# Designs tried in a protein design chat: miniprotein binders against Pyridoxal reductase, chloroplastic (PLR1). Part 23

Target 1, 350 residues: Pyridoxal reductase, chloroplastic (PLR1), of Arabidopsis thaliana (Mouse-ear cress) (q56y42)
Amino acid sequence: CSNNTSNITTFKPLKLPLFWPWQKVKMGPLSVSPMGFGTWAWGNQLLWGYQTSMDDQLQQAFELALENGINLFDTADSYGTGRLNGQSERLLGKFIKESQGLKGKQNEVVVATKFAAYPWRLTSGQFVNACRASLDRLQIDQLGIGQLHWSTASYAPLQELVLWDGLVQMYEKGLVRAVGVSNYGPQQLVKIHDYLKTRGVPLCSAQVQFSLLSMGKEQLEIKSICDELGIRLISYSPLGLGMLTGKYSSSKLPTGPRSLLFRQILPGLEPLLLALSEIAKKRGKTMPQVAINWCICKGTVPIPGIKSVRHVEDNLGALGWKLTNDEQLQLEYAAKESPKSMIQNIFQTR
Short names: E, the ipSAE of ESMFold2; O, the ipSAE of OpenDDE; V2, 0.75 times the mean of E and O plus 0.25 times the DockQ between their complexes.

## First folded at step 14 (miniprotein)

Design q6 (from q1 with R92E; at its last look DockQ between E and O 0.76; V2 from the best seeds 0.80)
Fold by OpenDDE base, look of step 14:
Structure q6 (fold): chain B 350 residues (1-350), chain A 93 residues (1-93)
Amino acid sequence: as target 1 above (350 residues)
Amino acid sequence: SKIRVEIRIESDDPRLLRFIARLIKWMVEEIAKKYGVKVEVEIEERDGELRIRVEIEGDNPEALEKALEMLLFRILYMAIELGADVEIRIEEE
């Protein structure tokens, strides 16, 4: 009696992609997912309570993002606190390398790192060496996007030109596929765009704080300039450090330094939080999903931070649908009626 | 009205701590100008640590509140962007 155990090939139900390949967003020569993930929490001990015991959970979160077609991962050479300096890039490089079950998707990963404008980076060569050090931590030969982390124009204008020449040299040496900036205001954004253009280096991205909490005149002007110049706006802090999540209130504050900031700002966000909650409820979505979807609808690429599989799952729910124009206007009106807004980053230029 | 803010910033790079100290001095000057408040700052550097005391003084409660919000927000983002650990305490007098 030959027991033919019929291998019932359990057809895993074809999970429909959260977005189609033609919905990928262009950043110069690169094609990225409509949303990326930020990794600034990776190695941040005090603000996020990072511990090395979390690395397996971060790896699972990364792999889940990659499985769902997310290919943009933002990091910086400055991320990781104290002795964990550069930990975010180290972890990202490890996870890209170890994602062996996803080999076909590994080649689609766009690493966008940011090089700090530290006062001791005085030469273009030192700035190019910062790029090489990032490549070494990431264990890759070429970056997707090399970004200047902030402008020094306000306090060290001579250094800024050296850093811009460093970006040119990174591109010319093939160390980066594309060049970007972060924390550039409208005037400095035009200047660096023109400087790079005259050298045959396309400015592909501008990363600024852009959210329902940060949609003031300056952000709208930056967005307009980006649209005119063919620069892709990357929106960091799309959730306002967690204020737009609905998880926190005056009676339920986060732990650590954010508690003080949230205690001051959250009462003044009531109109916006109400509008987010109403639209989220109507759509069968979470408040974070609505806030991230708004950033996408505005033509930006949001980069919410990831800490766990649960955060990836929640953020992925921002994809595969769009807010209507009326829902966007309702959120923007509620944001304008809110007496409080996010303050600009200290490094944000004019 | 007076607001006291105590800030502790940790880093293993003394160059970074010196840079942060410069940024904080510049930041408080910008806050003072923007909101018309008096801002005093004391910075003590220790091994791997900055201890910063900021005092914000003014007659307009709304200006004081906005000054405090700007200070807190800028310190948090500075610490994030520079990879420094930060603790903040507020004492209201």
Scores: ipSAE 0.792, ipTM 0.916, lowest interface PAE 0.7, mean pLDDT 92
Fold by ESMFold2, look of step 14:
Structure q6 (fold): chain B 350 residues (1-350), chain A 93 residues (1-93)
Amino acid sequence: as target 1 above (350 residues)
Amino acid sequence: SKIRVEIRIESDDPRLLRFIARLIKWMVEEIAKKYGVKVEVEIEERDGELRIRVEIEGDNPEALEKALEMLLFRILYMAIELGADVEIRIEEE
């Protein structure tokens, strides 16, 4: 016998996933795609230009997202302006029900909605009824994630405990598989986490503005708390309302009220926009794809808007690859060198 | 220097308009405190519409610019989150 025990096979180490949609990430008891889609444009007439004539295209965009492994869709009971109030939830529910690709599998879609903390929602029962109204508009019996849309701590602190009790009851009654919050700052996030934990209700997600334009000290503190406590951060506005797309400039502004913000902010973004463009060119990607990929690299689940088939096709290109650490640092440094950034939602607390 | 901003918000729900008015009063007080500027607000409700006039005044041009940016971000995100149609117009001196 001439066997040599020094024969060691050399293996290339397996690398971490490249953000493929089938490589789901944990969000409490749920498994979600590494990117989801937001539906805030569905029914928003002035800011996003929604018209009902777009519904067939939106349905095609929804189906394309599903076919490519996206299973997380975020909406809210307030989405839809004027006579279209609640339209976002109605459309999402319709598309889920009518989807041929989901026949018999409708429950594989994780619907996340948000319940507005209106001052007239004064009892936990009223908050539970808001959840039931969302289920009715969506035409489903259970949500994936029921989210408190914002904290009332800054202007109605006594109301807040009532709404927290409402989230507990939604979970206990089986109306939601998991509970989340939106626009919670670091202090309130720890408080609600502790409150829910003592009641056996895991806080699965925290949704805040997080992007290359919104990664200041407070947002990084929220992310750190999420990482420590096992809460998944959902990044809203990952493209800065469109400022990170490269589509606009001082001489080519969006229509509507965003033009005022873009006029104030875009001139101060040159270092960041150049870095995005440079990396996009080098990688054969688009600037939106680089900006979204950055959010995923940070361990968040971004929810860019879903408005058209072309937008979904573009955003899906953020998946299947990973920015290098050096590229991430280059983008972060360029953002720091840019004189302007996004400012937080009025609803975000401490 | 002064900046004048006119904001129009529509809703069929008077409770939502009243809530929005309170949020705007709160946000202008926070802006004044944060940037050391004087902020005045007038709010009129008529026929399912709020008409809001905000005047921001101060001696530091950078503070005025930051105050305007915060107002614009907060109004737009509030409108997105509440599902309200919004129009905004700016006068600068």
Scores: ipSAE 0.830, ipTM 0.923, lowest interface PAE 0.7, mean pLDDT 89
ESMFold2 (binder alone), look of step 14: mean pLDDT 80; pTM 0.747

## First folded at step 16 (miniprotein)

Design ctrl (from f4 with F19S E69S F73S Y77S I80S E81S; at its last look DockQ between E and O 0.81; V2 from the best seeds 0.00; counts 0 for: pae O 1.6 > 1.5)
Fold by OpenDDE base, look of step 16:
Structure ctrl (fold): chain B 350 residues (1-350), chain A 93 residues (1-93)
Amino acid sequence: as target 1 above (350 residues)
Amino acid sequence: MKIRVEIRVESDDPRLLRSIAMLIKWMVEEISKKYGVKVEVEIEERDGELRIRVEIEGDNPEALEKALSMLLSRILSMASSLGADVEIRIERE
């Protein structure tokens, strides 16, 4: 009697997302999770110490994000250093294609990429070609959101008009479902919105540095304009490159170039870090979860970076709850009492 | 008081290196104006490498440190946005 031990493929029960339900957020024609994930660490050797040996871990992190209802992934064509240029898009495309969780629903994933305003992209056609190159790396026919990575208005205003026309052409050709911008200030955001509107192209998103370290007058003005114009604000660096995690101190700095920046800023963040820690403890949450939740409470879609399953698990804990107005005010007060803020992106316009 | 910042940028795209050089010149002018510090910049381009020396000079230590912080943050942001590898060294005199 040969005991055919039938390999009962234990159907892993469909684990309900740990923090389900949450409401999807409208972003132009798209519906996205209230938080996305940024992939800037994917292929970045300098700041993030990327190695190809991490790809399996990144894939696991991606799958866990999908399983928990995350459908927004932010990338850029400039992500990846040196020979790893475009690696973030390559990895994201691979992971989408290989995903067992998607089961043919790859179109439910909103890929938001950013096209660099490189000085050699002097024609709208060249900018459209950048979009095509991203589609090739991602192995998809259409992007969710095509984003201009920064404005050239400050140094090459003639190029900016060409890049805007490039966004129009991407949309008209069906290469992108929606268009967005990054690092636009209030005035330039209105200009591009009006330019796109007159051409029947909806501006769906504006991506700026927005966090408890970056909540100045400019960020509040951008948020107000976004709300008025029906633009969704995407908040990048919601954790201030890790300063808001509580993992680092003056005695415990990160490795690499971030150590220099952190040494300068961390000594002035004590009030904010204390407020984050107190609220986190009171809520039974982590400091990152509180900092990300604050971004959501402000009506933005945060895109924290992920490098591991642990980062995904921690970031997912920012969902399914909301800071009270008093807790938000406490954090904002503590942030204002902190003499040092995050420095804005070099390409951030007025 | 003087702060010297040495920046090494590596890229196989000479267009990128030239772009970085232009952006750094622009950055330094902005920093100088914003903080009232004297800033001098030397840029050397070699095959696949850009070496930048920035000297920040001023009498107010707080202004110098703010200028340095802005410079560092902008360099890191630029490098990240452009996909360049950057080494930074700082010396204080």
Scores: ipSAE 0.359, ipTM 0.757, lowest interface PAE 1.6, mean pLDDT 89
Fold by ESMFold2, look of step 16:
Structure ctrl (fold): chain B 350 residues (1-350), chain A 93 residues (1-93)
Amino acid sequence: as target 1 above (350 residues)
Amino acid sequence: MKIRVEIRVESDDPRLLRSIAMLIKWMVEEISKKYGVKVEVEIEERDGELRIRVEIEGDNPEALEKALSMLLSRILSMASSLGADVEIRIERE
């Protein structure tokens, strides 16, 4: 009956999902942003060029991510090389503690860390102690996700069963809200899921290298198992260590050991890089934003790295829109036509 | 045809260096089997440093380049996972 001529009250139907940061996704008992951030570069001197002079910018990048609704941050007890062992966790803990925006709300950040399956971690008690050491470096009382960093099934199967029991005990002792795994292949992923289900422990995530450079038969099988079992796939290296950024070429390589890998792989990526560039131009986006959006479109939670405020600003542009199905197929076809791809982590099992 | 890879690893933990040496030996054996190339490894350990020389030899250039790509990717992912600093140098003959 009443006609309203004001444009202020006009509402459009909601178009979901659009990958907005406030549209959290399920990860077991946790609710996380559709993209998180990885902290591998924090304390990595040779591969990523970390220097302590970068810490203020890293802190500002962390705050920018929080302000834009990101609540998932992934680290590991092995992150930080040489004398900086554990430095990634120390920095993340420092930034959480010093954040005024998190005052009284530090537990709203979902901290995911990983515990290395070092050969000297041979009892469940040692594995639980690794978790307590991570909590101490982070200066928090409970992790969001405690992850076994890789499977030992291929070389130390008895150790793996002990580490699985360690995950159960971490959960039972209240040290973690949920558990996850990293670098698990399809067979071992099903096995640990069944083991944890019997014990009432939530396996919330499986973290693997998943990207337009790493989407072969095995990675797609892992994704399918995750979908079937209600496990969230976390995509690490969604930009292929920077190969998908468009920043590098055969004549403009990164510094450090990455340059050797780029020389081997980057020349074989022309079809994929052209498709990324074409779609990026068409959509008014950057190539990283397209590559990250693709990971989200596949139902994964990507965790691109943080090295600067500019990296966070650019990566946040991967949110709030969705590649069409045709654009996703174009990228996937171009990736398949590219003669090179990323090789899986040495520790990924079958 | 030979490709020579020199790897240097630094760590304060001698258990980590020993583990890396064992993993590299395992890694090169698997690469040799997978690509049908001959692989030889020489390892030197010192205080806080592991120095490794890997020679890859074969008659098929494509197999050699695939073996090299696998080796490089595995060394980098191993170093990342274990938290080790790694320097890599490649020489072709």
Scores: ipSAE 0.663, ipTM 0.862, lowest interface PAE 1.4, mean pLDDT 88
ESMFold2 (binder alone), look of step 16: mean pLDDT 80; pTM 0.753

Design r1 (from q4 with F19W; at its last look DockQ between E and O 0.88; V2 from the best seeds 0.81)
Fold by OpenDDE base, look of step 16:
Structure r1 (fold): chain B 350 residues (1-350), chain A 93 residues (1-93)
Amino acid sequence: as target 1 above (350 residues)
Amino acid sequence: SKIRVEIRIESDDPRLLRWIARLIKWMLEEIAKKYGVKVEVEIEERDGELRIRVEIEGDNPEALEKALEMLLFRILYMAIELGADVEIRIERE
């Protein structure tokens, strides 16, 4: 009697997204999830310990994000270290192409890449060629959002105009559905918006460092301008490189160069970390979930980094609920009482 | 009080390394002005590597610590955004 144990493939019920029905956020002509995922860890060897043996785990993390209604993925042409330059875009393109969940729906994924303002990109044509090279790595015909990665206004103002013309040409050629910027301050954000508007190009997004560690006067001014101009603010580093996770302390530092920075900053974050922990405990949430939810409550689209299925699961728990106004104020007060904050990016303009 | 910072940056693009070296010099000038600290820098470029030695000097300990924080943060984000590998060591005198 050969017991043919029929492998009943238990169809795991499609777990409805934790935020279903979820409200999509408008970003110019696009409709995106209220949270995206950043892929900057993909191909980063020293800071993140990336190895090609992790690609299957990253693919599983990508699929889980899609299954839960995440459709915004942020990358850059500069992501990936050394010989792995462009690896983030290559992996994202591979995962989109191989996705069983996306069969016939690849265009529902909004890829937002950033083109580096390298000093050797001196012509608008060279900047358009950077967009083509990203499309080739991503194995797609059109980007969701083409982003200028930073402004050159502070050190090469003549180059900046050429890069802006490059964004116009990318849009006119249909290589991108929308245009965005990163690391623009209030004054330069208005200038590029006006420049693009006069040419019929929609500026749909501004990506800046925005978190409980980065909520200063400048971030609030950028948010106000974005709201006035109909630009969606994308929040990068919503977890402050991991400082807001509660995983690290003065006695438990991360490995590598981040250890030095965390040793310096973490002691000055005690009020903020306590407030995050208290609210997290009260809500039955994790500290990362509270920190990401705060970014959403502030009307930004946070793009936390993905490294594993576990990180996707934890970050997805930031959705389907909101902090109260009192909880937001408590976090903001604790952040202001914390003597240390994150410093602005070197490329952040005025 | 003096803080020494040794930075090692690796990239396979020599154009990128030469640009990073210029950005670091500019960054250090901005740090010196902002915090009123003296900054000295030595930069060596060799075989896809930048070796950077920074000395930060000042009489105000709080200004020195803030200068160091700004340096560390800017170097880390620059390395992330440019796809360069970075190592950092700190010595205090």
Scores: ipSAE 0.743, ipTM 0.902, lowest interface PAE 0.8, mean pLDDT 90
Fold by ESMFold2, look of step 16:
Structure r1 (fold): chain B 350 residues (1-350), chain A 93 residues (1-93)
Amino acid sequence: as target 1 above (350 residues)
Amino acid sequence: SKIRVEIRIESDDPRLLRWIARLIKWMLEEIAKKYGVKVEVEIEERDGELRIRVEIEGDNPEALEKALEMLLFRILYMAIELGADVEIRIERE
């Protein structure tokens, strides 16, 4: 018997599983993986426990994500505490520069950063300079997405128009491939979309807290506006700061300031956590993978945090499959039957 | 009935700390209005640190706990978004 593996055959195209990482989704002029990674823990010392000894593992986590088709990484000019101000962007830039797989292909990574709407950023030129400072920390020539980090409508409405013009200038100067916003409520989201449209600048993304713990009427209204206007919703905190992981309970809390919040909220999440656990067991998945998959099923791009190789390995398991419609309804019902949920970011406006 | 919250926020930028102090006053006014509770706050800035002492009081225990939950969420997300280190301590009467 011959063990010949060569034959003349008719080939059909490989049909990839749903949400496969190389099946990119549209975000304005960009194609992004169906899940990205958030870098807010990079340089955050007390809330997220960052230490410089973690940098090698963070670099390995970044490489693993790239190798598995992830191309969206979200950061901000405000990320990093104390002496580590701007450290998240510096680390991401270092990893992009040092990546052998990206040599000559740095623009294949979609870097999304955010520019803080500080009340002392008073001119469009200052806002453009914030973008240039981010590019310098990142050591790249162009951002994928430049995002206004929050609306100033609640405390400085005249400033907001200046910052909107700054986004237009960033786009016109070629500093960003696309423009987005973060923490915009429904009314302000429509307003900035209309403004940017009159200036010839498409709004590609809106980033908000969106999860099984943050899907109230206002968040659903934001999602509906995004769908109607062709804006991609990016879901931050898809795991509710860790509450949806199944690692914690009322008797097993995280260290640090999150413990106080978890003590208040976790006891009221039992119906949702049980539904997550049941579906995870049935599908051979983890609870985080189910919660992230749900966000993807809703047509959003979730950006769970990244601290380790193991976190990337776990989160990649959210891809390549889809919750059934019945499973999605079961989770949503359990979330609605749970007496507690996440409260919105102080910076989200109407 | 009263809940006392002590918050420490650190930053190298005094301008950021001053603005954080204003944000905290604004959020406390909204919390007091939303839950019908009385809120008193004292804020001290010293050596790159805000020390914030909040007293929340009222006669409805459920409203007090909801006010605390909103405060905790807003402080933590503010610290995340602004890149500030935060410590929180709670005392219940």
Scores: ipSAE 0.840, ipTM 0.931, lowest interface PAE 0.7, mean pLDDT 90
ESMFold2 (binder alone), look of step 16: mean pLDDT 82; pTM 0.793

Design r2 (from q4 with A84S; at its last look DockQ between E and O 0.85; V2 from the best seeds 0.83)
Fold by OpenDDE base, look of step 16:
Structure r2 (fold): chain B 350 residues (1-350), chain A 93 residues (1-93)
Amino acid sequence: as target 1 above (350 residues)
Amino acid sequence: SKIRVEIRIESDDPRLLRFIARLIKWMLEEIAKKYGVKVEVEIEERDGELRIRVEIEGDNPEALEKALEMLLFRILYMAIELGSDVEIRIERE
């Protein structure tokens, strides 16, 4: 009696995304998930303790994000420390290429990279070459969004025009589907929008620090301009480098240079952290989920960092629901009562 | 009251180190103006390392703390965005 053990290939049922359905968000010609993921931790040794032994865990985190309908991944050509420069783009390119979930749909992934405004990028051609180098690291023919990482207006205004012309040339050459900017203030955002518009180049996104820790007059003005101009605001640091997670306190600081900053700021965040905790408890959500959901409710696309499957699962829990207007106002009030806030990035323009 | 900040930044690109040094100087000028504090800075570049010593001085303790917060925050984000390793030490006098 030959027991033919029929290998029943158990078709794992396509697990519906844990937070489906959600609506995609328009970003110029692109359609993106209402949340993206940032990859700045990939290749960052000192601040994040990156090791190449983590690459498998990062790949699993990437796949889980895709399985749950996330299609926006933010990176930069400057990400990765020392010899690991460009490692974030290399890893993202590897993961896109090796993805079993994508099955030839790699073009559904919107890669948004940022090109550093380095002082040695003096010509538009050199800036276009930075885009080509990113495409090579990513192993793709076209970027979703090519972003200028910061403006040089404050310290090298002549270089800024060259970089803007570089964005135009990237688009005209088909190297990018759309262009975006990061760390632009209200005045410079209008200027670059007008410059690109006159050349037929759509400015699709503006990436700024936007969170419950960074919701000042300037952020609200940038949001208003973005809404008027049809630009999608991407919010980086939606969790305030981890301050809004509830994981850290004055008695439980992070390791490394962040410990100094957190020791200084966390005592002044008590009203905000309490409000986040109360709303999180009431909703059966985590504090990170509430903080990210607030960014979405404000009409931004948050890009929290990925470090593990657990962080992806937690961040995905920010989707499929919305804070009420009263809950948003409660959080905003508590944020204003908090004597400490995040400072603007050094590269943030007026 | 005086706050001393020692910053160590490592990079294998000397162009990047020179750029960081310029950004730090500019940042410190902005901090000094914004908070009305006196800022002194020494920058040494050696063997792929920047050593920065900053002294922040002022009569208003709140202005000193805000100046320090701005410095720390900007250095951390600069290091993240430029892909540089950073160490920071603080002493208070």
Scores: ipSAE 0.796, ipTM 0.917, lowest interface PAE 0.7, mean pLDDT 91
Fold by ESMFold2, look of step 16:
Structure r2 (fold): chain B 350 residues (1-350), chain A 93 residues (1-93)
Amino acid sequence: as target 1 above (350 residues)
Amino acid sequence: SKIRVEIRIESDDPRLLRFIARLIKWMLEEIAKKYGVKVEVEIEERDGELRIRVEIEGDNPEALEKALEMLLFRILYMAIELGSDVEIRIERE
């Protein structure tokens, strides 16, 4: 019983806040859902098998996410293969514009996009123009988060300061509400934080591969820096490109180039996959829901891929509950017991 | 023993193909150093296609498989980040 005007001798204690859509989290000046969705698959022909005939289902998946309180969508100016370059941004913009649920409220969606650090982006003005091109493809006037997609420190260190100045200019010109970075390792993350701080630009997010398959020393160091500096960590590939879903095995591999990677890695994941399965069964959840919930429990905002209505329905079930501390430790121990894990993106720096 | 990897990448932008070729050379140098394997690469660009033939050689089977794993992860994430279609074929000797 929760009736506060009654002096009944028994009381039901108040429940802790739920993760279901009532619980936005802070990301710099922004308030975002505790899980977002990534759109790298939108326009990716070989890794995902994208065809334009799928657009109606993608739009339905987008609307389902909105209806359930998701407001963070991550894209990039490079997403889309071949003639579909930029298609992810174009689709997201179309879905935002056409959404009846957002009519008059389009600014409540936090669009996070990423600007590729191509070697031909040699001036801060060129980087700002990349942002303007993204806004044009999205058909919006301002991004929630403009992100530098990766650091050039490993192969073109002089270019990197130009791109950092480009982020500053994007913010100063009002093209983005905040800035972020993707694939920044611990050393470069501290450096860009200091650079932006002295120029009054909010670094709101750092996006890296973070999951039960990607929580090694370097990733934990990045998370620690984010916690200390007030930067929200966005976890990409929270399901390990599908390895944590439980739907693949040596005899049932994904199509395309991922099958090669799965053949190398899946046999070494047995302790982790077993622990995920056991906790999922005990909680009445799916393995993806447990893996995503773990990322949320670590204080990150995971962005699983959005590929179908069915996948969005399942991933939304990661919200509204919490793994216990013991369950989190069990998963982490099982990951340590597993001889394989994900390897970092070539673009992640030191 | 040897592992042969053939990688095919397509793009309408020759600047992107040149960037990808540079990234692959850098990946292979890092892999060779990290796992103590010998790496040879041949790269051909033709009509919007980059064709890369890699040979990874070593006497330690574990190091050879770890080198392949790192290469596969790096190629796949590069393809995701750059929005590139990639085909990969592997042959072990």
Scores: ipSAE 0.843, ipTM 0.930, lowest interface PAE 0.7, mean pLDDT 89
ESMFold2 (binder alone), look of step 16: mean pLDDT 81; pTM 0.787

